Miniprotein binders against o43075. Designs and how they scored, part 43

Target 1, 293 residues: o43075
Amino acid sequence: MNALNKIPFTRALYHFSRFRSFTTSGWIMSGHNKWSKIKHKKSANDQARSLQIGKLSQGIILAVRQEGANPELNMRLATLLESAKKISMPKSGIENAINRGLGTAGSEGSQVHFIEYEAMHPSGVGLIVEAVTDNRARAASSIKHILRNHGASLSTVKFLFSKKGKVEVNLPPEKRDSMKFEDVLDDAIEAGAEDIVNRPKEYIDEEDEGEFLILTEPSSLNQVAHHFRSKNYEIKDSRLIHIPLEETAIDVPAKDSVREDIQKLIDDLYENEDVMFIHLSILNSHFLPILDE
Below, E stands for the ipSAE of ESMFold2; O stands for the ipSAE of OpenDDE; V2 stands for 0.75 times the mean of E and O plus 0.25 times the DockQ between their complexes.

## First folded at step 23 (miniprotein)

Design AC4 (at its last look DockQ between E and O 0.85; V2 from the best seeds 0.60)
Fold by ESMFold2, look of step 23:
Structure AC4 (fold): chain B 293 residues (1-293), chain A 101 residues (1-101)
Amino acid sequence: as target 1 above (293 residues)
Amino acid sequence: SPEEIMRLLDKIWYLYERVLRLRDEIWKLDREGVSPEEATQLEDEVRRLYEEILRLIDEVERLYKEGLSPEEARELRKRIQELEDKVRQLEEKLRELRTQS
């Protein structure tokens, strides 16, 4: 295995053909522009922090509902707890979110619902909007109203996407100077990952984005995430995502006005307190930003 | 009355979610190659329910703005129950087909 680490990157690709690199041959929109939302709310720091706490709380509830309250066994919960610490989320808020996820009898708060809304924009771009809410009718009607304001409408679009696991990682801090891409590639192959992309540093804008994006089959997500954690990588994110199918994905540069229209819709949706994630049928939107300066 | 409208909308939006789940389960069966003829029939039934649910949501929202009478509320509850019965029938049929797989 040490001898394999000395193989140049080009030779490693020839010998370990399970992986393919994502190309960066052009600017491509991403459906996960949380930085744009934070940047727009810069002058209202208390409101921005409150929104962040709310979304982290909903994420913790969901992660606990799905995989339990033990962060040793629940990788997504572990990463969400690290994010909560970074923004100094109150311990009582964290405990409340965990208790709501466990469904403790007599716990505070209403039952939460985890909903995916499917929509089509007039440009032909499909959207999947993930929401977490304690009021289904309010959330659904609000999201429908936002969509209509931008000319979009509820429509089945899930066939435009493929479901994958995504693990976002940074190199182990103690090995940042000594590890090469070949070492990360070896770890990804050993973990059973489907694909790996070295994210260009200028595109790392969100707290849940890492130096490397690893794609997995949905059933392998936890295995792959655990493997990277066992190797002391910093896990930035670990979750299921919808990625656009290449054959139907929209190429944004061919429709420049569409890029700004979609960004406005995404910004409005993310301002809704129930919206967690948005996926777009835009080529490479799962790992590249849709706007740059 | 506004509280009743919100309750009706909650029920209809829940049917929306259930219909999308049915579609996802049918898609899984189709991918596995289980009963292609029956999967096609189920897809058509689910599509029709999806369209009806969206129309009902639009109608309830319109009637809320115009003022909902007790008779209109009664008729909407009947339509919602009929849709729920159809969704339950499809959920049961899909469960039976999954058991055979």
Scores: ipSAE 0.638, ipTM 0.868, lowest interface PAE 1.4, mean pLDDT 77
Fold by OpenDDE base, look of step 23:
Structure AC4 (fold): chain B 293 residues (1-293), chain A 101 residues (1-101)
Amino acid sequence: as target 1 above (293 residues)
Amino acid sequence: SPEEIMRLLDKIWYLYERVLRLRDEIWKLDREGVSPEEATQLEDEVRRLYEEILRLIDEVERLYKEGLSPEEARELRKRIQELEDKVRQLEEKLRELRTQS
């Protein structure tokens, strides 16, 4: 059975047609620009920079803890280190984060925890809020407070999602004018990816986003990311994500008031120092661009 | 004391994490072909624990605002211990299921 039959070409086209309809409705940020939105709204403020550095530090700690300190083997770490360089994060801060990620055998008080908070918004949108914290009680209290302020409550919502790997890539710089989507598709198939989405360039607002979003099985994420890297693709992101199930995902364009409410909730959550990523049970939210208003 | 409430909350939120991990592990086992009946029973138990933990969090947060008496603190510690025991039992059952698969 030809590997080509596993990637529903119809899904990419169908996602593309829905994507075009979504872009007209001003879509909600589903975690793509967690650092960059902080950058755009607050970049001029030392507090925003501090928040970004803090989140990158926490991300590095977590990445090292999960997959080790070698950026050649840990693609997530490699992407975080590049992001750290872009914002001119101090080398000492990066080294400290790596060391904390390696040193998880220390006293309970220095241990960093990864926590996924599950919540339901009154609109029917489920949220998974990824947090990294050294203080569970503080993080939980703060996140719960933000959720409550927007009418959301803790609730089991993970059943609304499928866990996948995501690799975001740009074309090799030397091949930008020669490679087509079909070539990227072939590379994705060869890598053992499950799906690929081509994001229109007009929806790539930020330097940290890739033109191509490759979906993988969770266990294949590193293999696929390495395959694309070996072919000189620019790796923009590599992570595990929660993809909303189509059967239960909310179609937000049908509920314009919900968009604004969810956007405010997301913004307030991302202002929290412990919040790393937010997944939404919104249709196609895993690849939809942030429309900067 | 505020410090005592924070310690209690830390324990409760740690139980929350453990319960979520249990759930995720049960779902993994289900995908790996473990007995659907056993997986369903464990999932139901985990769900009940999750709900109980959430209720306990709300209660402790309320008591933080109203003040916590020594008697209430003792009762909360007792309830937390009972939850810890239940979570431990489920973790053990899950380990047993893994070894049998």
Scores: ipSAE 0.393, ipTM 0.745, lowest interface PAE 1.3, mean pLDDT 80
ESMFold2 (binder alone), look of step 23: mean pLDDT 80; pTM 0.787

Design AC5 (at its last look DockQ between E and O 0.77; V2 from the best seeds 0.73)
Fold by ESMFold2, look of step 23:
Structure AC5 (fold): chain B 293 residues (1-293), chain A 101 residues (1-101)
Amino acid sequence: as target 1 above (293 residues)
Amino acid sequence: SPEEIMRLLDKIWYLYERVLRLRDEIWKLDREGVSPEEATQLEDEVRRLYEEILRLIDEVERLQYEGLSPEEARELRKRIQELEDKVRQLEEKLRELRTQS
């Protein structure tokens, strides 16, 4: 075993517990959290909603192809279906996406490809851009163009990251007033999780993110997610992620022009219909927003 | 022919994906304790292929603006096939190293 096996829950307590300061305290000092308000306004916008529906459709197609159409067995699909209901995605669109993932007769459109583009920003921040597309050349050319417009370029950066499973949960509804962090920690240990983070409420979007971020080995993701579901936790998200390695992650100061430049880049990338997620080699970027107002 | 250029780019971008997968498999092999010298040699070869793929993408995109002659199209298809063959050889070599270990 490596040294991480020896310290996973101790590290979580030291790093992000309510009883300790964490290294990203400058994020709070730069301003107040506006993400949840901005997301609500963007979600109500017809163009933003249409973009979200398209991305959910592609996510559902991929999830079904990878793990099947039964949401009781496929937690990624279950969370995507819940997101689709939140934005009132038409049931016919959901059914079409599921059928395309299965490859059944009468399904519409081409199969999708999951692609990771690796890039480096001039500041030294690495990016992994996850895309799901039915047109490889279109997605790649568009993403390369956006990167070039911001001075970034395709470059191998995956060594700056560690691949993990991520399960985001809230406490069971019937126990939200009575359960303590230690109870969640016990459940995480029982599930075989690698790490747990209790996130301050000001850093999460309660509609789409959970209070507790559970980190897993990639192969254990579904096992851990189902364990928490079996204990009646509310599963907000279940996916594979790239987390920045702490020893090489860049600390981007509040109000720095690099921070603003990177925010503009990721905003432009997310407006691309094929881009699903962006991972950054910025300290703590896997669970905190990169910019506040 | 805009459709021919897009077909060429689709093939090259698929090679991009495969080369990054090769890099990941070599990295996994190295973590599992396969000979460091052999892993280092494979990493160098994959890095050279990655760089050539990016150069080829830039070249095809430039020719998209300037126009693609039949001779240029034949040469690009030949270069893509040569890259394809090299990537296949590395994919087979990694499979062999996995069964040997």
Scores: ipSAE 0.749, ipTM 0.906, lowest interface PAE 0.9, mean pLDDT 78
Fold by OpenDDE base, look of step 23:
Structure AC5 (fold): chain B 293 residues (1-293), chain A 101 residues (1-101)
Amino acid sequence: as target 1 above (293 residues)
Amino acid sequence: SPEEIMRLLDKIWYLYERVLRLRDEIWKLDREGVSPEEATQLEDEVRRLYEEILRLIDEVERLQYEGLSPEEARELRKRIQELEDKVRQLEEKLRELRTQS
């Protein structure tokens, strides 16, 4: 009778116990897959598709530069390659992006830069705008112009955030009917995650979003992602994010004019070719979609 | 020339990135328990540089529309070099702090 020492459920529950009930408070999408948002608003336009392909290409370049060209080891690259397949990105474009990331493209390969611009909106909402560009001055000028058009200005705001890893997963297809949230929680704990959020299905608007959001220490992101992959979870996203600190995060109700203003700013920023991701100092904005009314 | 302005802007925006990196590294050292007084002094210097860089960006962007004289261009190059020197000094101080911890 091997007494499997069940680690008492009680202590692990206290640190993971922020069961944030997704209260329907007015959530602004800071964390959605950049490519899916562009797809919904402009999917029928060749220009929108070109923009998506360009952004995926830049993302692939950056992912390869940071963690190498092996999708088995680079989970971020794996997710980007899946997204590229979904939008029918040409294989030649993917290969070119990988090669540019490896630096094997001859001396003519413009150096790609990753830049985080920090800005403050008049509402008190801080923004971190991630950009990937081969032209620093152009990207900066364009982003600053967009910010200014919405009354925002460059300002130090990173103190409003905590850097974390995020893995988005769906249940293994073969276990969709048998696995419970508790099983996923156990897997998250075993993986060394910090937190897990179960998104209600009604908040999953996009094929590239996971039902479960796993938060990690930045250094543990790849480990946690691989752990879930080894258990046959469907990895939808794997990235570093900036999580708003609760103490300073703005609570923006769904019907607030501030939400509309911020949404317009985000939309204009995402229309820029160099903009990859936007983080907002809005409460829980990293978990919840912008409810398109 | 428009090309000279773009070169100046590229240098200034690179200083912007370097200053933000310095800030992030200082914050990391602070979290690691490095000398709080030295970290605070470095943070204050970084903040001043950040503000100076933002002012310089606004000035150069204005001059992009108004035109840039050769004398103004020379003065801007000098100011950018002074900022580069300050940023380099802070980067060196930060490296020294890391080696002492």
Scores: ipSAE 0.676, ipTM 0.879, lowest interface PAE 0.7, mean pLDDT 82
ESMFold2 (binder alone), look of step 23: mean pLDDT 81; pTM 0.788

Design AC7 (at its last look DockQ between E and O 0.78; V2 from the best seeds 0.64)
Fold by OpenDDE base, look of step 23:
Structure AC7 (fold): chain B 293 residues (1-293), chain A 101 residues (1-101)
Amino acid sequence: as target 1 above (293 residues)
Amino acid sequence: SPEEIMRLLDKIWYLYERVLRLRDEIWKFDREGVSPEEATQLEDEVRRLYEEILRLIDEVERLQKEGLSPEEARELRKRIQELEDKVRQLEEKLRELRTQS
């Protein structure tokens, strides 16, 4: 009886009142826009741009496959298309990605697969590695190799997580100077969100990250995202995520050797072309780069 | 051949995906009125399949480095087919249980 998935619906509303003191431990958020991080580390290299374009293409394919090709209905697709515009992704590449997502790319050999690899690190940190690939064997071999190089092994770890929706937003441009966190909180409550986090500005990449992280039930993700869009918020991201369960999440201080080891593992995984997202069983890893105060 | 090993690996990793999906479906049964005993039995079976798949992946990856004989390839194909059959049976059983609840 893994009774842990019965978080009663009633506790969700109380999470808005907890100013979760972000324990600032300097994690590269597993859930942050990896595009910006790749851009910052490698922006001057054509390889970095190619990697970004490739991953955006994969993201578009997956978004279209899951929720269709209409960006008015598919908020995740809309956000990915905006990201693609920002990096000047070729229109032909976007069109090809959409077409592949629709399955109109005729040959069985062009089929794209979404895979979640589950792994355990020797530190006790569980990982869910989301990959999108046209070659399962290649992707799996490469990801497993990276995991092994850091001492991690394939293991069931999904039980350490709860599936939630996440919407990342910035304030409406016309209200940036007038809106307060309380106003955003009211909008989140009205939308039917479960929680909201205001990220410190110092941890926001202005190009690709939202100031506010809104957590939702998985079934409410699209409703909440549309609500914020209707109020002219800038939607930066909209996706399903795996949130660490508080009972089993590892609290890793920012200056811990475990942090450095996991950060290197994450960095190497994100260098892989097929890796789309990484979830960690680290406390609050879904909200902030845990930066040391 | 390298191509044969890659085909075998693709099949095995597809089984990995299928088994993970089965697991995730079984975890939903707590909400769908399936008996806790049946759910536990299915979970145990899925766990055994998962472990067997991981062992098979390790073996094939070893053989990828050492070389794969025609006899080894035949044996691997047989083992993969047996796993595919077990996974299919579980998928069918889960469908039946969902239609009865």
Scores: ipSAE 0.466, ipTM 0.783, lowest interface PAE 1.1, mean pLDDT 80
Fold by ESMFold2, look of step 23:
Structure AC7 (fold): chain B 293 residues (1-293), chain A 101 residues (1-101)
Amino acid sequence: as target 1 above (293 residues)
Amino acid sequence: SPEEIMRLLDKIWYLYERVLRLRDEIWKFDREGVSPEEATQLEDEVRRLYEEILRLIDEVERLQKEGLSPEEARELRKRIQELEDKVRQLEEKLRELRTQS
């Protein structure tokens, strides 16, 4: 069976209704991920820039390990290289990251580890923390310490998630004022996507997050990303994710101090140089930041 | 020494990763038609290994703070080896079941 299928019209209407529910909430507070907010205001600071370069390096290493070093075939790598150039990441750093991704099998200098730590917060929210590190024990001890500071602990939680592909896009620049959601939906159907979500504009960080999130089967990720690229969309992100299962996802109330503690936990984890990505079993956590009280 | 403790922790955290991979592999078997009873037995074995690994991590970290004697190091190495043997046996069992598929 080929993977290039359109979403049936009835499936598209279901997804459009879900999308509408996201965009009509006028009460959502502006509690963004603090790292994204810091990057928006402080991208020139030495500390913020150094951490951002480190995160891009981790992403490049993983993307190369997963799908190779050819950016024409590896859309995740292509988007990471664009991001690296926008912040003037040194070419030597980029080359080193690519070599580390390629050279892990038998080379003395390529001992990078890709690890997923699973944890549970006392509120019942599960976390999957992806790390890329050259020192397993240091990374694990640091992450465990951060979790403990917030009352969380290592626990198996992957059953709360399903694996999906995620493509984040912005509209083609020449069509930004003329295109509507229905046009993007048509392109998503043509690409064979499973779902599409429009992120509210107040929660977009233009460098790190796209206005539209396209969900795919894992095996369809690159073909869907390529399809949107061929239509001249700006690809902001293309990667595999753990998306929460709706049956067990936690709907964290906006007036709960637990929501703020989870945000602080996420912020502390992202400040760790070994942490690459965090997945949460919170309803809609891949679409919206956790709202602040 | 601190270097020895770091090597022990590296081994234990690698067992953590391997046990989670076993859990994922068992989930694939369930979708491919291994009996629910056999899947449950495998899941219980993995759960027991996972819990022991976490206890061992906590013990090593505690001994790191209190000071690790040569006798305590030998006992930890034995316990780690026992866990590795169990993990390796389960990895082989799943590989055999996969090849029958």
Scores: ipSAE 0.713, ipTM 0.894, lowest interface PAE 0.9, mean pLDDT 77
ESMFold2 (binder alone), look of step 23: mean pLDDT 81; pTM 0.788

## First folded at step 24 (miniprotein)

Design AD6 (at its last fold request DockQ between E and O 0.61; V2 from the best seeds 0.72)
Fold by ESMFold2, fold request of step 25:
Structure AD6 (fold): chain B 293 residues (1-293), chain A 101 residues (1-101)
Amino acid sequence: as target 1 above (293 residues)
Amino acid sequence: SPEEIMRLLDKIWYLYERVLRLRDEIWELDREGVSPEEATQLEDEIRRLYEEILRLIDEVERLQYEGLSPEEARELRKRIQELEDKVRQLEEKLRELRTQS
């Protein structure tokens, strides 16, 4: 039954095996974890905290706009509120972000826009830059300027990607030592997930990322996230992403300078307060975080 | 004025977003199998609009650096309106195709 079998057993095993082999390569891929990037920016505590709060606020606004203000029904909002608690984000700031997402009376008037910019780097790496801003022209001009400084330019690149749902989870606390990968795989198959990746702790920020990355069809994201929640998994992230298509993804095994060049570009982009997420057409970039420390 | 340039840029960047959204909608129609020949024509039109929008962005940014005369502002507003009309026509065409399917 193809409708009831959303991950072929063979495909899930193949993806897990391949990705486990890549974890021994020593390569560092960046572009999918703005949270880790923010936490490891040690230029100034006030600057890092202010940027972190600002981006978290924008994430809350977008999540509420998309799925409402009830954290029991809106898994992305639930994870963002947990992150807000961890960094002691002021309750007034959280309330304001929720109200802006709802368009509630008392929210201040500027409309917030979600925008995707598409660009190509000279190395052949495509980028999708997700932004949330109340000033379209300012954000666009700044992002275009940053791209140009690195030799990149606006170009349609979305064909290099596939849109997927992503759920990142950790094992239920009480089952941490008793559950095996096969149990998580069974739960993923039952939930209707498309793929699962087990990431070594060394390549994730355990505060904000999950050991298991679950891929879904976009329309199944909420269903899969709630299934894992119902099984008492800790949900670390739940959102739509762009993942590189394997047939066109860039592999950089022989060119460390390309990796370094791309890292500089995404670092500069993430310093822009409107930039939320960056997706790259680099092989496996959707599950490997930047390891700056 | 710099204020007017920013208003023009806001309109053009909104057209950028709408054109990419139209591209995504055409991909959805193609997945549904609706009118393959017409989808190809729409893709070509969207590509042309995308390229024109990028050229217009570059021109407006140049004028932001050099300064904008009243005549240049009037001509830019006319070009933006023409793009707006083309984008609206495509948005309506896609709505019609979804209704017919």
Scores: ipSAE 0.755, ipTM 0.910, lowest interface PAE 0.8, mean pLDDT 79
Fold by OpenDDE base, fold request of step 25:
Structure AD6 (fold): chain B 293 residues (1-293), chain A 101 residues (1-101)
Amino acid sequence: as target 1 above (293 residues)
Amino acid sequence: SPEEIMRLLDKIWYLYERVLRLRDEIWELDREGVSPEEATQLEDEIRRLYEEILRLIDEVERLQYEGLSPEEARELRKRIQELEDKVRQLEEKLRELRTQS
């Protein structure tokens, strides 16, 4: 009788989301995302490129289903399309993904599902694994198998997180030398954001990472993203995320055995074609890498 | 058949999703000031269903390797249907709570 399944649905932790206090988290991030490097090293392999194209295709399908096919209105779609361009995704693949999202793909178009799997690792780290799949049973079985191989099990862990919007941006190219953090902060406040993190350039390893991470209420995500776009910021990413609650987040030192174990689990999960994103109940894991290189 | 196992697993995993969605929706309603007592009762029911779903997943996955008899398949279909009925009842209760708030 595995004791891990008895995590009480503790109501108490959701009360913290009411503090509309705009905070400036001046956190100096210390680590490189090893997964991005694996993704980059593997990007030289046709298999890894195929996997990336597959994930982008699924992401595009989902984004279109959620908010339509207009990238001017759907900021998530816009970011995915830019990512697709960067990896030289075939136009036909993009068009097919958009059409599948619109439901205009022929009668055989398997319904795509968005699924959040919740799991607990033996270290006490909770995971939310976002998957996009046309085969629920396959995706679930594969993800559960990977979790099991790392000693993790399905468990309710969402109580360890707060759902937020995240917009990642770079400064307007024409203002890179003149614009200050304070100006970005003012734009974030004006947009109705909740927080802003300045990511040091040394920790920007992924193509979807920005110099500035803007946190929003989930309902404000699109508004904030559009505001930054209207100010000519480069929108790198726009998504909903699960931020670990500070009170329950695991503070794991860099290069701790737990971080290594979690990184291996993450790596194996991200190798799955259906896995889109992983949230961890590790402190600051929503903007910091798990392992410092 | 392997196809039957996959159909059963698909239904069970869909129940998993539905139960977690119900949880999320109850938490949202609770934040909106819905009755704490009713929300707690629903959460307890959801927790029980979640645990039952996880056990059922493990059972069906085991049977995928051991083989599934027609009798076992019939029993699993029955158990899945009972879970589906319970989940539908909870979904309806949640809809009722939303309309009253």
Scores: ipSAE 0.760, ipTM 0.908, lowest interface PAE 0.6, mean pLDDT 83
ESMFold2, look of step 24: ipSAE 0.735; ipTM 0.906
ESMFold2 (binder alone), look of step 24: mean pLDDT 80; pTM 0.779
OpenDDE base, look of step 24: ipSAE 0.720; ipTM 0.893
ESMFold2, fold request of step 25: ipSAE 0.755, 0.754; ipTM 0.907, 0.909
ESMFold2 (binder alone), fold request of step 25: mean pLDDT 81, 81, 80; pTM 0.789, 0.792, 0.781
OpenDDE base, fold request of step 25: ipSAE 0.749, 0.747; ipTM 0.907, 0.906

